# Ledger of designs, part 31: VH-VL binders against q86i44

Target 1, 197 residues: q86i44
Amino acid sequence: MSGQNILKCKKCQLEITNKIITNHNSDTFHEQCFVCKLCSTPISDPYFTDKETGDFYCAKCEVIRNDQSKPLRESLGFCSLCYKYFRQNEDILTIDLERYHIGCLKCTICKKGINNEKYYREKMTSKLSNYCCEDCFEKVDKCNGCNSMTLGQTLLAMGKNYHANCFKCFKCSEIIKPNSPYSINKQTNTPSCQKCN
Short names: E, the ipSAE of ESMFold2; O, the ipSAE of OpenDDE; V2, 0.75 times the mean of E and O plus 0.25 times the DockQ between their complexes.

## First folded at step 19 (VH-VL; framework fv_guselkumab)

Design v1 (at its last look DockQ between E and O 0.01; V2 from the best seeds 0.00; counts 0 for: pae O 13.5 > 2, off the site)
Fold by OpenDDE, look of step 19:
Structure v1 (fold): chain C 197 residues (1-197), chain A 123 residues (1-123), chain B 111 residues (1-111)
Amino acid sequence: as target 1 above (197 residues)
Amino acid sequence: EVQLVQSGAEVKKPGESLKISCKGSGYSFTSYWIGWVRQMPGKGLEWMGIIYPGDSDTRYSPSFQGQVTISADKSISTAYLQWSSLKASDTAMYYCARHPRYEVKFGVYFDYWGQGTLVTVSS
Amino acid sequence: QSVLTQPPSVSGAPGQRVTISCTGSSSNIGRGYDVHWYQQLPGTAPKLLIYGNSNRPSGVPDRFSGSKSGTSASLAITGLQSEDEADYYCQSYDDYLSGYVFGGGTKLTVL
């Protein structure tokens, strides 16, 4: 093929110049385009697609959409992860002021249920967090930017992992965009944006 | 359509240098890592290294560190694998393959592959 | 030899179900790293078959499925067809090797 094709977002059909999100169909999206139609938060697995509209729904919102037990959720409370109501005398876990079914909240690494207060949290968005058990935390790679664990999507740079928003210019502290040029100080192994070069 | 097209087969002698290429098309070349994978005759797949053409960030397998050089020219959407001095044991099929820049660390995979470049090194 | 261990060969008749195992350790699959699978037809480049333990890329039939448990993963092929005759490789990441690792490969023969 002659010429390089532009990578376009399947949703908005515009070029993707920043973070690329790829779904199970190998379709590519802007980060801001691959969001839940209902809550507008970034989509993570598992998610659902409306067959008619093509809209995406996170697992929580999908449950809400299909919930026939709204009164029970209101009266008995519900799990912050699956949004199903708590049955009478059901064992629940309270973490970070939210309640979960036992077994619903799982370590992102080993997939074991988080059932105690010995856990670590990675905040991905205002509404999305990953959790890690104590055993896995010791072995999980840490972000070179913020020194917190990296459980979700990471950026590889200079042989190290970064949260997307943690890859910043050492000089001006601005976030270096994924496709933006930057230089590396070989002595300090720190990145500098093009403006600071 | 995403495509990775590699350079043609090479027949070389021990001690010679070699540089093979992998050209990407149908996608933003600077937005995805390109990896190289070796497959010796009748053997399995071996990861050699990866490069991000957007900033030329390069990482090698410990087994191949110092043995080969991986580079990229983003202006022509091409990645390279090169040897300064070939050995007979370098005889193999070499594949380039793509994976995204942003990945869950625990789930990195190669979604598109080149057709392979056969390198034969014999005296 | 390989960090991830696969049976060297498996076989089945058309229409049958076959499984290919991928056995790792605490430093790779057991560490929580995802397992991916590739199909390599004779004389061709590998093709992504399964990613993220159990996800199928577009174009891959649903008769292919992947699973992961503990330190092992498995590829299952139902309704085996002659065209499925190929080499299959699992792939993950290993902490000790600090790199991507492949299984030794499994030759699937359709009888």
Scores: ipSAE 0.000, ipTM 0.503, lowest interface PAE 13.5, mean pLDDT 84
Fold by ESMFold2, look of step 19:
Structure v1 (fold): chain C 197 residues (1-197), chain A 123 residues (1-123), chain B 111 residues (1-111)
Amino acid sequence: as target 1 above (197 residues)
Amino acid sequence: EVQLVQSGAEVKKPGESLKISCKGSGYSFTSYWIGWVRQMPGKGLEWMGIIYPGDSDTRYSPSFQGQVTISADKSISTAYLQWSSLKASDTAMYYCARHPRYEVKFGVYFDYWGQGTLVTVSS
Amino acid sequence: QSVLTQPPSVSGAPGQRVTISCTGSSSNIGRGYDVHWYQQLPGTAPKLLIYGNSNRPSGVPDRFSGSKSGTSASLAITGLQSEDEADYYCQSYDDYLSGYVFGGGTKLTVL
């Protein structure tokens, strides 16, 4: 064993047999031990040390690591549309157990934000809806099947406006698809699908 | 004319399975959330969960997650609540109830309720 | 034990006014969620009485009224009638429980 020529890494306490890295205090480190814990870049001044773990952090990552707002914003949750966290004391629009920023949802017609003021909604799925502000509501067509507004694709059948899923065979109640042929009983003014004549 | 009609009362023993039903009529069944509410004898109302029959999106109250199964058959406009193994503590009145679909502003309430299904579980 | 607290009972004579309180917290009513009220007559299913804090569905007389302030809500009944004898429940949404919550219920007795 050679004399007292062994250099030890200040971070891990093991012998340095490769390139030796030194800091401003002449402490010695392995090249891989003197890097930022978060971004892995080589450490230069200024840097920060976690006394309990011995990890190093560059100045940029120390600012990120000290973000004390993270627990608060996680407890407040985030918008179901834009997935950005809510701020403290922000007004929240809640629809069907989903939460949104005020104005994050837009009127389909005028593109203004939907607020806690009066609005109308066309629900398409459990999580997808079209919205209409009060001013634009007077301008949209209604479905002749369900008497609700139509904001999306409009099916014109028998001279009347329908949602795609609201035009049904009178006899079997199956949806008559937009491209499917159908018959009209002109005495009763009722549609019949291809199978029901 | 919206109606929710539930299946009849049930008398069961612990360990038996059960599936009770709620048939919706007078509205587009697939376009409204429908939920289940428990009322134990002499006690208040407890929300159990809801389902959107149009795509089967189902959400449970944390206190009922894993204890019951909520499902729907949209072809017959019927929602279900079921147990694989009943306990005596499941003795209660069970209601189905509907959310409004088209809201001027106000959702998250139950506008129509079924008549209730009394489930009695005793040895 | 309920997340929303109601008095277990209230009483009043015919013609009087009563109020039923519903007390929540910052995770429900205090977060800004609306409060709804249901009436349950003896042996029957609950019926929607008030929605969106203060709105009456068609067929509910105007002697029933609701209000919300801070973390609490109140149902007021004026001109009490014997047929008002029922259980009354408030309901809201709670962020912590991620779901709908009901009050414990209030039995109204008409003397």
Scores: ipSAE 0.006, ipTM 0.521, lowest interface PAE 10.4, mean pLDDT 82
ESMFold2 (binder alone), look of step 19: mean pLDDT 93; pTM 0.947

Design v2 (at its last look DockQ between E and O 0.02; V2 from the best seeds 0.00; counts 0 for: pae O 15.9 > 2, off the site)
Fold by OpenDDE, look of step 19:
Structure v2 (fold): chain C 197 residues (1-197), chain A 123 residues (1-123), chain B 111 residues (1-111)
Amino acid sequence: as target 1 above (197 residues)
Amino acid sequence: EVQLVQSGAEVKKPGESLKISCKGSGYSFTSYWIGWVRQMPGKGLEWMGIIYPGDSDTRYSPSFQGQVTISADKSISTAYLQWSSLKASDTAMYYCARHPRYEVKFGTYFDYWGQGTLVTVSS
Amino acid sequence: QSVLTQPPSVSGAPGQRVTISCTGSSSNIGRGYDVHWYQQLPGTAPKLLIYGNSNRPSGVPDRFSGSKSGTSASLAITGLQSEDEADYYCQSYDDYLSGYVFGGGTKLTVL
């Protein structure tokens, strides 16, 4: 296709070369950028946008924001993903000091529920994490920067996969942003940013 | 403008060797995977393999492993597909195509395609 | 034969809506891999039509749409035009084959 423009994420303004999320306004986002402000899960329809902050909220969290079940949530606890209160005698999963309904937390790869302690975690942001089951972990590429699994957005450089924040200049350790020019040391196969070239 | 330009049509006999080319322009050639896709006459598309010109990391479809060789010369932004000994069954259209720079196998696709190279192998 | 199954042909009259199915399995579409679609006009190279299940590249009209559910994907064409007569291929990734896979292709005829 001639003249295809580079797609940029409306939130982070970086190029999108992996999975693209397009909202009803035709804005494009990284999958990791189009997430709920409260639960940090990927947004699906319907969702809500805070007009003041621009933050997105999934339908579940929007309901929580406005629901009248606060006393129940406070007394019974609630799922860290869907934010619904736990019913009495409901089976729950505790992972990473958070509580979930059974089945709420899913493997990013196979979409099966994480229901045991045999899981792997990829921290994307302070609030966002992807989880992977043991079976899928063996099939997931590892980041050449941090050696952790790459479940979300990855940058392919020098034949290796990197988390976006893990692709750094070998000389100055600054993150090399997508579409930024860089050079490769042929001997060490390491990247250098334009400033360090 | 991103372009992939392939070498011209080839007419060969069984047993002969062949190397066809795909030249990329309008983008950083070393930053994107290049794949080869076969289309036999009147048939569908078949993925053959991919190469990352930056370090020549090459990966083949199991069906084509050992049958062809994929290579690249990044100095001239060119990828290659070659046969050591052609067979009549190699008669097909061959396309090169570019992958996105950000690539996980989970969602990769071909965003730009060459015009194709027709290879005819007949006795 | 193909890992992803498409109907060999579909047809429609101008202005109509047509759909092309792409049926996979738990090792490809069902695994969560994205589905992409390509249009191949007669005598031409394939062109990316849909990427990431439902995204349109620049230049692709909005009458083309893609969707994915379970182990299957679908391409929908509304307001069918004569120029839409082409072969359409779905593409994904398969764990069993450890490689990219195409559907068998669908010939769309505009009546």
Scores: ipSAE 0.000, ipTM 0.505, lowest interface PAE 15.9, mean pLDDT 84
Fold by ESMFold2, look of step 19:
Structure v2 (fold): chain C 197 residues (1-197), chain A 123 residues (1-123), chain B 111 residues (1-111)
Amino acid sequence: as target 1 above (197 residues)
Amino acid sequence: EVQLVQSGAEVKKPGESLKISCKGSGYSFTSYWIGWVRQMPGKGLEWMGIIYPGDSDTRYSPSFQGQVTISADKSISTAYLQWSSLKASDTAMYYCARHPRYEVKFGTYFDYWGQGTLVTVSS
Amino acid sequence: QSVLTQPPSVSGAPGQRVTISCTGSSSNIGRGYDVHWYQQLPGTAPKLLIYGNSNRPSGVPDRFSGSKSGTSASLAITGLQSEDEADYYCQSYDDYLSGYVFGGGTKLTVL
């Protein structure tokens, strides 16, 4: 039984008194209850639920869990994106020591597959990157600091786009944050941070 | 200016522990993979492993898995290479080096290198 | 022995052209992985010289150039100068070893 003002964790049925985690169905959980059963990492999409136990599994561990009944299976490994096993002799992309099928990676802009073709990459986290095919790279805005693509968050400064960490003081080379004041030397068209002003 | 500044040379005996450091400055330390490379006396370069300091995701060369520990303290922009028990065969120059954040084509390279830390292990 | 094979040494007179080879196999360069080059001046750390087979970072003279074909890569240095005397390493990735691999290094001597 519950009142309208009491939030209960759907997994453990105990009251949530602090941080509340909500899934796509508006179910609420303790932070420690919305984790993968096998690896204990916080759950994010995609994830799986065992309907008999109510346990959650991240996509990687769901593949591992389904293999638990196969004690001596030889394995070529699996793709870090689609979680399907590699076939013998197929081409494999290795990026940051993670393995992927050819064609599972897609251009972030046009969604065409990234095969053994020229591509550009913007690293977002240790496990997540944006990819850009050559055709889309020619059309995308480039960072005026490093001349690479701007698929993530950017700032507009001096009428040009920059990555957040690529807009730097000309004098001291420290990053000028988006909300920080700066001066412009109009003869050289260079920015100076407040400390160097 | 991007800089990777490593800790000073070390002279140790077999069995001793050691932790050497690599401090990154002039860039967003948490947004770039940083790796360690060994150069044994009179030999070439060997990749040991990499870490993403933003989330501490650490990946080792199979040749060095279980031999060393790579870690980082993002609050002081510093990566570490650590041995729990040194061997004489650990005598080498150790470099930290950074991967670029924005890449073209397959494979990655090391765009900035630390000055190196000489580790000498002798009994 | 290194996975990527380089000649142990190369020499040339000032103003001449030299090349340094980097020979791999079907599990690395022949798989399509890029080749990168580093210069290590005496007593110093390696420095990036060529990336992505043929691209020069800012500050590297245009007399340094790289190329890749099949399972091999080559670094060419034209207009050889005394300050080019250094060790040169190629680097790629190897599927079998599951890691980044370097060549054994080439000592360039300027006569």
Scores: ipSAE 0.066, ipTM 0.578, lowest interface PAE 6.5, mean pLDDT 82
ESMFold2 (binder alone), look of step 19: mean pLDDT 92; pTM 0.946

Design v3 (at its last look DockQ between E and O 0.02; V2 from the best seeds 0.00; counts 0 for: pae O 15.8 > 2, off the site)
Fold by ESMFold2, look of step 19:
Structure v3 (fold): chain C 197 residues (1-197), chain A 123 residues (1-123), chain B 111 residues (1-111)
Amino acid sequence: as target 1 above (197 residues)
Amino acid sequence: EVQLVQSGAEVKKPGESLKISCKGSGYSFTSYWIGWVRQMPGKGLEWMGIIYPGDSDTRYSPSFQGQVTISADKSISTAYLQWSSLKASDTAMYYCARHPRYEVRFGVYFDYWGQGTLVTVSS
Amino acid sequence: QSVLTQPPSVSGAPGQRVTISCTGSSSNIGRGYDVHWYQQLPGTAPKLLIYGNSNRPSGVPDRFSGSKSGTSASLAITGLQSEDEADYYCQSYDDYLSGYVFGGGTKLTVL
């Protein structure tokens, strides 16, 4: 037909110009709009709809939201890594107001859980960190700016590893970005940015 | 050397606004949470909230939610605490303090503190 | 009122050992959250003294020690010196208050 109508997403009410997802009622959605309310993953398996809210849930999350102990577990909060509610009497580790099961903090290198053991953290954003157990910390390269571990993105400068935020002009303390030009004071082996050259 | 330098003492009337500051130096300002702690005259320490200047993620103690605003200007490495309308009960010493970024296990503590800003609110 | 309970004051003579308690509940220390300690000398900002229950930052003498058991924690000061006269605060996290909590503070007087 020469006059076909524009399909709109039932969730966001905007035009669908790409892959079209349909439900049991022939409603149409963007692929990114037809997701589980609880875990936000795309729905591709049998799913469930809350009759009161119209929200969609994948099969796994339907079991979770019907947990009969849910009111108590919700009042105790949930882990920022696995997003499961805490059980009564669980040990909880709080870092920067993010709460974790003790065993959910895992070494980035060896994947062992951090359980009443010394660990090291490399903070990447307000919500993201890399962790390292003591054994792996002894083996990992260290930043030549702060002498802390380099588990995340690293910069190789002057033959040494740095965090992106730790390679700074010696004169003005501004960060020297990767591939940005800089000079080296050969007597002190210190970098200077173009402004301070 | 890590330093947190706060703005000077303030004397205000009830109903006035106020914004006090905390300038961080000697470290990567955008990579560490900065918190605010109140100490009322003759009383102990009370946590008010924290901010991650790198992305402006801000968390408040429930006791202070909606009563103060915590913000930061990362271009000048400065965090702020502000009131839109001061009360006499806001009379206190206010400290800024930093969370560690590269910490061993054991939860969160405040490793460096500002010198404090005395705020006096009286008619 | 403070969630973590500390004695309002303690005293001791030079060279003596003193202990400052920090008593919490199942929603904070008893939940498994660590306890940290701060020293506030008269007219100054607080300073970190003990973190992670028992660890000393660089520059803190080994005569300061901390421990945690059950729902409570303790700061011990041995070889008491006159410069130890200060206020001492414990700190942890509490589930119900959804935030960091400090003890009420303990004034240490060196006789």
Scores: ipSAE 0.079, ipTM 0.578, lowest interface PAE 6.0, mean pLDDT 82
Fold by OpenDDE, look of step 19:
Structure v3 (fold): chain C 197 residues (1-197), chain A 123 residues (1-123), chain B 111 residues (1-111)
Amino acid sequence: as target 1 above (197 residues)
Amino acid sequence: EVQLVQSGAEVKKPGESLKISCKGSGYSFTSYWIGWVRQMPGKGLEWMGIIYPGDSDTRYSPSFQGQVTISADKSISTAYLQWSSLKASDTAMYYCARHPRYEVRFGVYFDYWGQGTLVTVSS
Amino acid sequence: QSVLTQPPSVSGAPGQRVTISCTGSSSNIGRGYDVHWYQQLPGTAPKLLIYGNSNRPSGVPDRFSGSKSGTSASLAITGLQSEDEADYYCQSYDDYLSGYVFGGGTKLTVL
């Protein structure tokens, strides 16, 4: 037995050994698995999930799916996350020039709605971000690689938390893949890949 | 061969302190997490906490936080579980178990187990 | 009482197939966390039987299999043998408890 934990894709349930996509729910995916069902384009934020099938839809395709409400969205505005139109006198949250229903944007940690401008953002990829409320921020572990908060995927190595892409060989700076063997420098407490051992 | 060897059975009275041990061998002791699991008589398994011997990072189950202390001495490849004041309800079998080197929250499991230490607390 | 629910007992005759269920919730199995299984023979320490929902460690016969779907997991034992008589525990992680969780255990009796 290898004695190592494996990271699995939420969609295909297979091991992730390369690039990892982490969504706002802290679910992990293969890059090729996190794509729109309709257009097969890699998912960008905002995206939508079909509750019944679990399929993902990009913003453009989601708008098409909800075309019956298009006039209302255009007239009243709509939430950048759920794309539902804003009702008259509905309270909304504006963050980074995007508008949200109160409660739509959720903290990745506690799952409570972000309801004010006191939030923290973790950029996972150019397309995806996780958010953390002020209360949870103080409790969130920081990545030992980049010193940023770890809201999504958490890799624990050498007693430290890492983003998957931040766990790198100290010698060659290459990413140490999940379940790959590595050595620990006892003095510096840094990892070295098998090639650099 | 990976082995976890625990200290012998203990018979104690309420109010007494106790420290039991788990010695690892056959692997790099400082590179794997060690966990403690309680099994009360005739009951199921309960996770208590884990420790990384490399830097003594320790995590507790909320149910056991403040109730026990987990520690390690990496110089002798030994992990410890201790009570400052035992209760009758602490009567149980206690297992130490090893985590894989890589730990992701989604797939944490225990791959090797000690033989267990029986702790009996009675007046 | 346990976060993961298992039947307290299961029985089967030699050669039969038995299944042990592990029912969780949206905060553990339903969250997408893997399920692991342990076998505990009478008077012994638990042994890892299945990890990562369906993987067998070295030395575990292929007549043991695991699966997961939705908020539940299952351990299947085919060709039941007398030596399979033991307690079986499922294990996962729970967000609400912020910790590792075990099922209540299932006692398997070979008739």
Scores: ipSAE 0.000, ipTM 0.505, lowest interface PAE 15.8, mean pLDDT 84
ESMFold2 (binder alone), look of step 19: mean pLDDT 93; pTM 0.948

Design v4 (at its last look DockQ between E and O 0.03; V2 from the best seeds 0.00; counts 0 for: pae E 15.4 > 2, placed apart)
Fold by OpenDDE, look of step 19:
Structure v4 (fold): chain C 197 residues (1-197), chain A 123 residues (1-123), chain B 111 residues (1-111)
Amino acid sequence: as target 1 above (197 residues)
Amino acid sequence: EVQLVQSGAEVKKPGESLKISCKGSGYSFTSYWIGWVRQMPGKGLEWMGIIYPGDSDTRYSPSFQGQVTISADKSISTAYLQWSSLKASDTAMYYCARHPYYEVKFGVYFDYWGQGTLVTVSS
Amino acid sequence: QSVLTQPPSVSGAPGQRVTISCTGSSSNIGRGYDVHWYQQLPGTAPKLLIYGNSNRPSGVPDRFSGSKSGTSASLAITGLQSEDEADYYCQSYDDYLSGYVFGGGTKLTVL
């Protein structure tokens, strides 16, 4: 009996008949169900899930929620990702100069928790970096600009992936912004900005 | 608290062998690279090499390749730098330092440093 | 000669703003490698001051800031204090040398 696999929203447990939102865990949601509990904004990465209620929170609102525990965060320390204070005897992952709850920091690819094993960091300009486990590293595409992992936002140009800040004019080395016009040298397959055309 | 404690100052003669140590504590020793940095008297910092104690993956600066040996004993959370035959030009302060990333090229920095080991080589 | 070029010395009076430049090339900073900064007080080991171009480790005052643009990086110190007198080193990675590279260091004197 080929039972029609009814897609149900993990949040409300009702059938999804319209647009389906699928998160990184392959859970399916109504569009209206995958929103921040506080600001009602559609959820984008990174987001947080309340383990007790199952509610979702955007990064901004998560910080707001955690402000209520500011005294504890100051006294006990807090996770650099979820900003929640560390409970007594809680296992903490220390990577670089930051501390994390076990399980908070995840591989961008496979989503398993990063532990104190070998890991890779994507080249980022911000403090918030994407991490990749050793297993996934070999499978991750490399930026044609910097030859580093492409884990986050990338630009596809000339059949290759680039970090946003790595897609540069071959002549002047200036960053070519997304959706900006550029020319391609067919011989070298390199981009040139409009100024250098 | 993360700490790197290095062995004491050494006074040696040219031609002698030497092995200095760096002991890590307060963190998972096998999960972070340990690097060695040379600073000659009155000079700047020079990267020598790094080792990952977890699997003993070792990488050298081209300038120091073959000149020194970097090793680690993870059982006692200790990294080593050694010379088979010291030269007068090896006189310097040597620092061990930790960096967190497996990928060593993009964004790697040294977040914790040992106190340094002064090595003096003179006839 | 250091792959990353720093001025050998910089000076300022207490309360002033000083900047230390770190000039690289297309094989290091220009490649997009991060720049890090270290402070070395007299007679002490280097200490991480700035990582990832502009990030401050815990305990580093906000009067220290880092930036990177093109093939160069800069360390800015505002509200200069006497305790800031030290050597400062920038650090990055260089493809040509296939290794970590330090600037030549800058001696900061507080007048």
Scores: ipSAE 0.000, ipTM 0.512, lowest interface PAE 11.7, mean pLDDT 84
Fold by ESMFold2, look of step 19:
Structure v4 (fold): chain C 197 residues (1-197), chain A 123 residues (1-123), chain B 111 residues (1-111)
Amino acid sequence: as target 1 above (197 residues)
Amino acid sequence: EVQLVQSGAEVKKPGESLKISCKGSGYSFTSYWIGWVRQMPGKGLEWMGIIYPGDSDTRYSPSFQGQVTISADKSISTAYLQWSSLKASDTAMYYCARHPYYEVKFGVYFDYWGQGTLVTVSS
Amino acid sequence: QSVLTQPPSVSGAPGQRVTISCTGSSSNIGRGYDVHWYQQLPGTAPKLLIYGNSNRPSGVPDRFSGSKSGTSASLAITGLQSEDEADYYCQSYDDYLSGYVFGGGTKLTVL
């Protein structure tokens, strides 16, 4: 292979044979070597360096690292939304193995904090959900596909409300995406995708 | 009717690979977490990990991190548990189980369970 | 050995009341996490019996009840029937393990 000098990772001092990660000083790293010390995610701007150890921290983990309440509540972990450690004897709201301060999560409708009272959830992504307090839950529309509440992204199809992933072809059960062509069997009031038409 | 139907029993040798399945029906498969639970012969239940099939967010128990792979194919409403190299100590019953859609204060439970898949690894 | 401790076995005669304990620590039940209960009939998969400490899902008889206090929880079965012979597991969440934890299980024998 012609003409290229061997690049070395500044963190581990070994040759870089694949993807090369560079920082603002033009130092080069393996993808796995330029990661946050606390969460192991790839470093991107902005990031922080510990002068004593040389370890890197993403912006999120720098908040965690500098939280003055850490010595008091370190064994309880930190809020997945505000990245502050939990205080002693604080009630912790746990959702999908993620932990939150009471009140850090907000009702999608009224924007009041979700507290130790009853709440309802609509999962959007691995890191995003919509929440609904009990008062607002009484007034939300339900998906005509699954009969669960609709808080976030909704689809109006055949004059009815659906989650984006709940409007499906009657014949093949494939999702009929927004703006996709579909037909309606008016005798059965059922939708069909183009493939099944 | 909510159902979780698992693949059939397996008899394997140490070092072989294996992928077992859990097919969900009667609900919106992509909207519920699916977990895997091991039960060794004559022993109790052990949580292995969970997956959200909608985006493949996957979480492992520390005891099982790096030992198994959890995955899902949302187009056929199926979750998987797989080993790249089986050991005799992997002999157990394996269950898949579903989280409820709505969450309540202080933790989540498994509302529906598959029938189990017996995996036997012997040499 | 288990994070949540259950007695290995309990027994009772038909019609009697039986309780099954589930003892945790300050990092799980004592932190305020809910306790859930599962019934595993012989040769079958576990089935949800009690959730959120004391709630019964549809189809579970009201002779099953649950409670939680301090670092412990209890499952009570009144009017014991032969069909109740099974293994019973409690389940919670643990901060230090960052995950779900099950009790070791209790085999209920109906005499």
Scores: ipSAE 0.000, ipTM 0.482, lowest interface PAE 15.4, mean pLDDT 82
ESMFold2 (binder alone), look of step 19: mean pLDDT 92; pTM 0.941

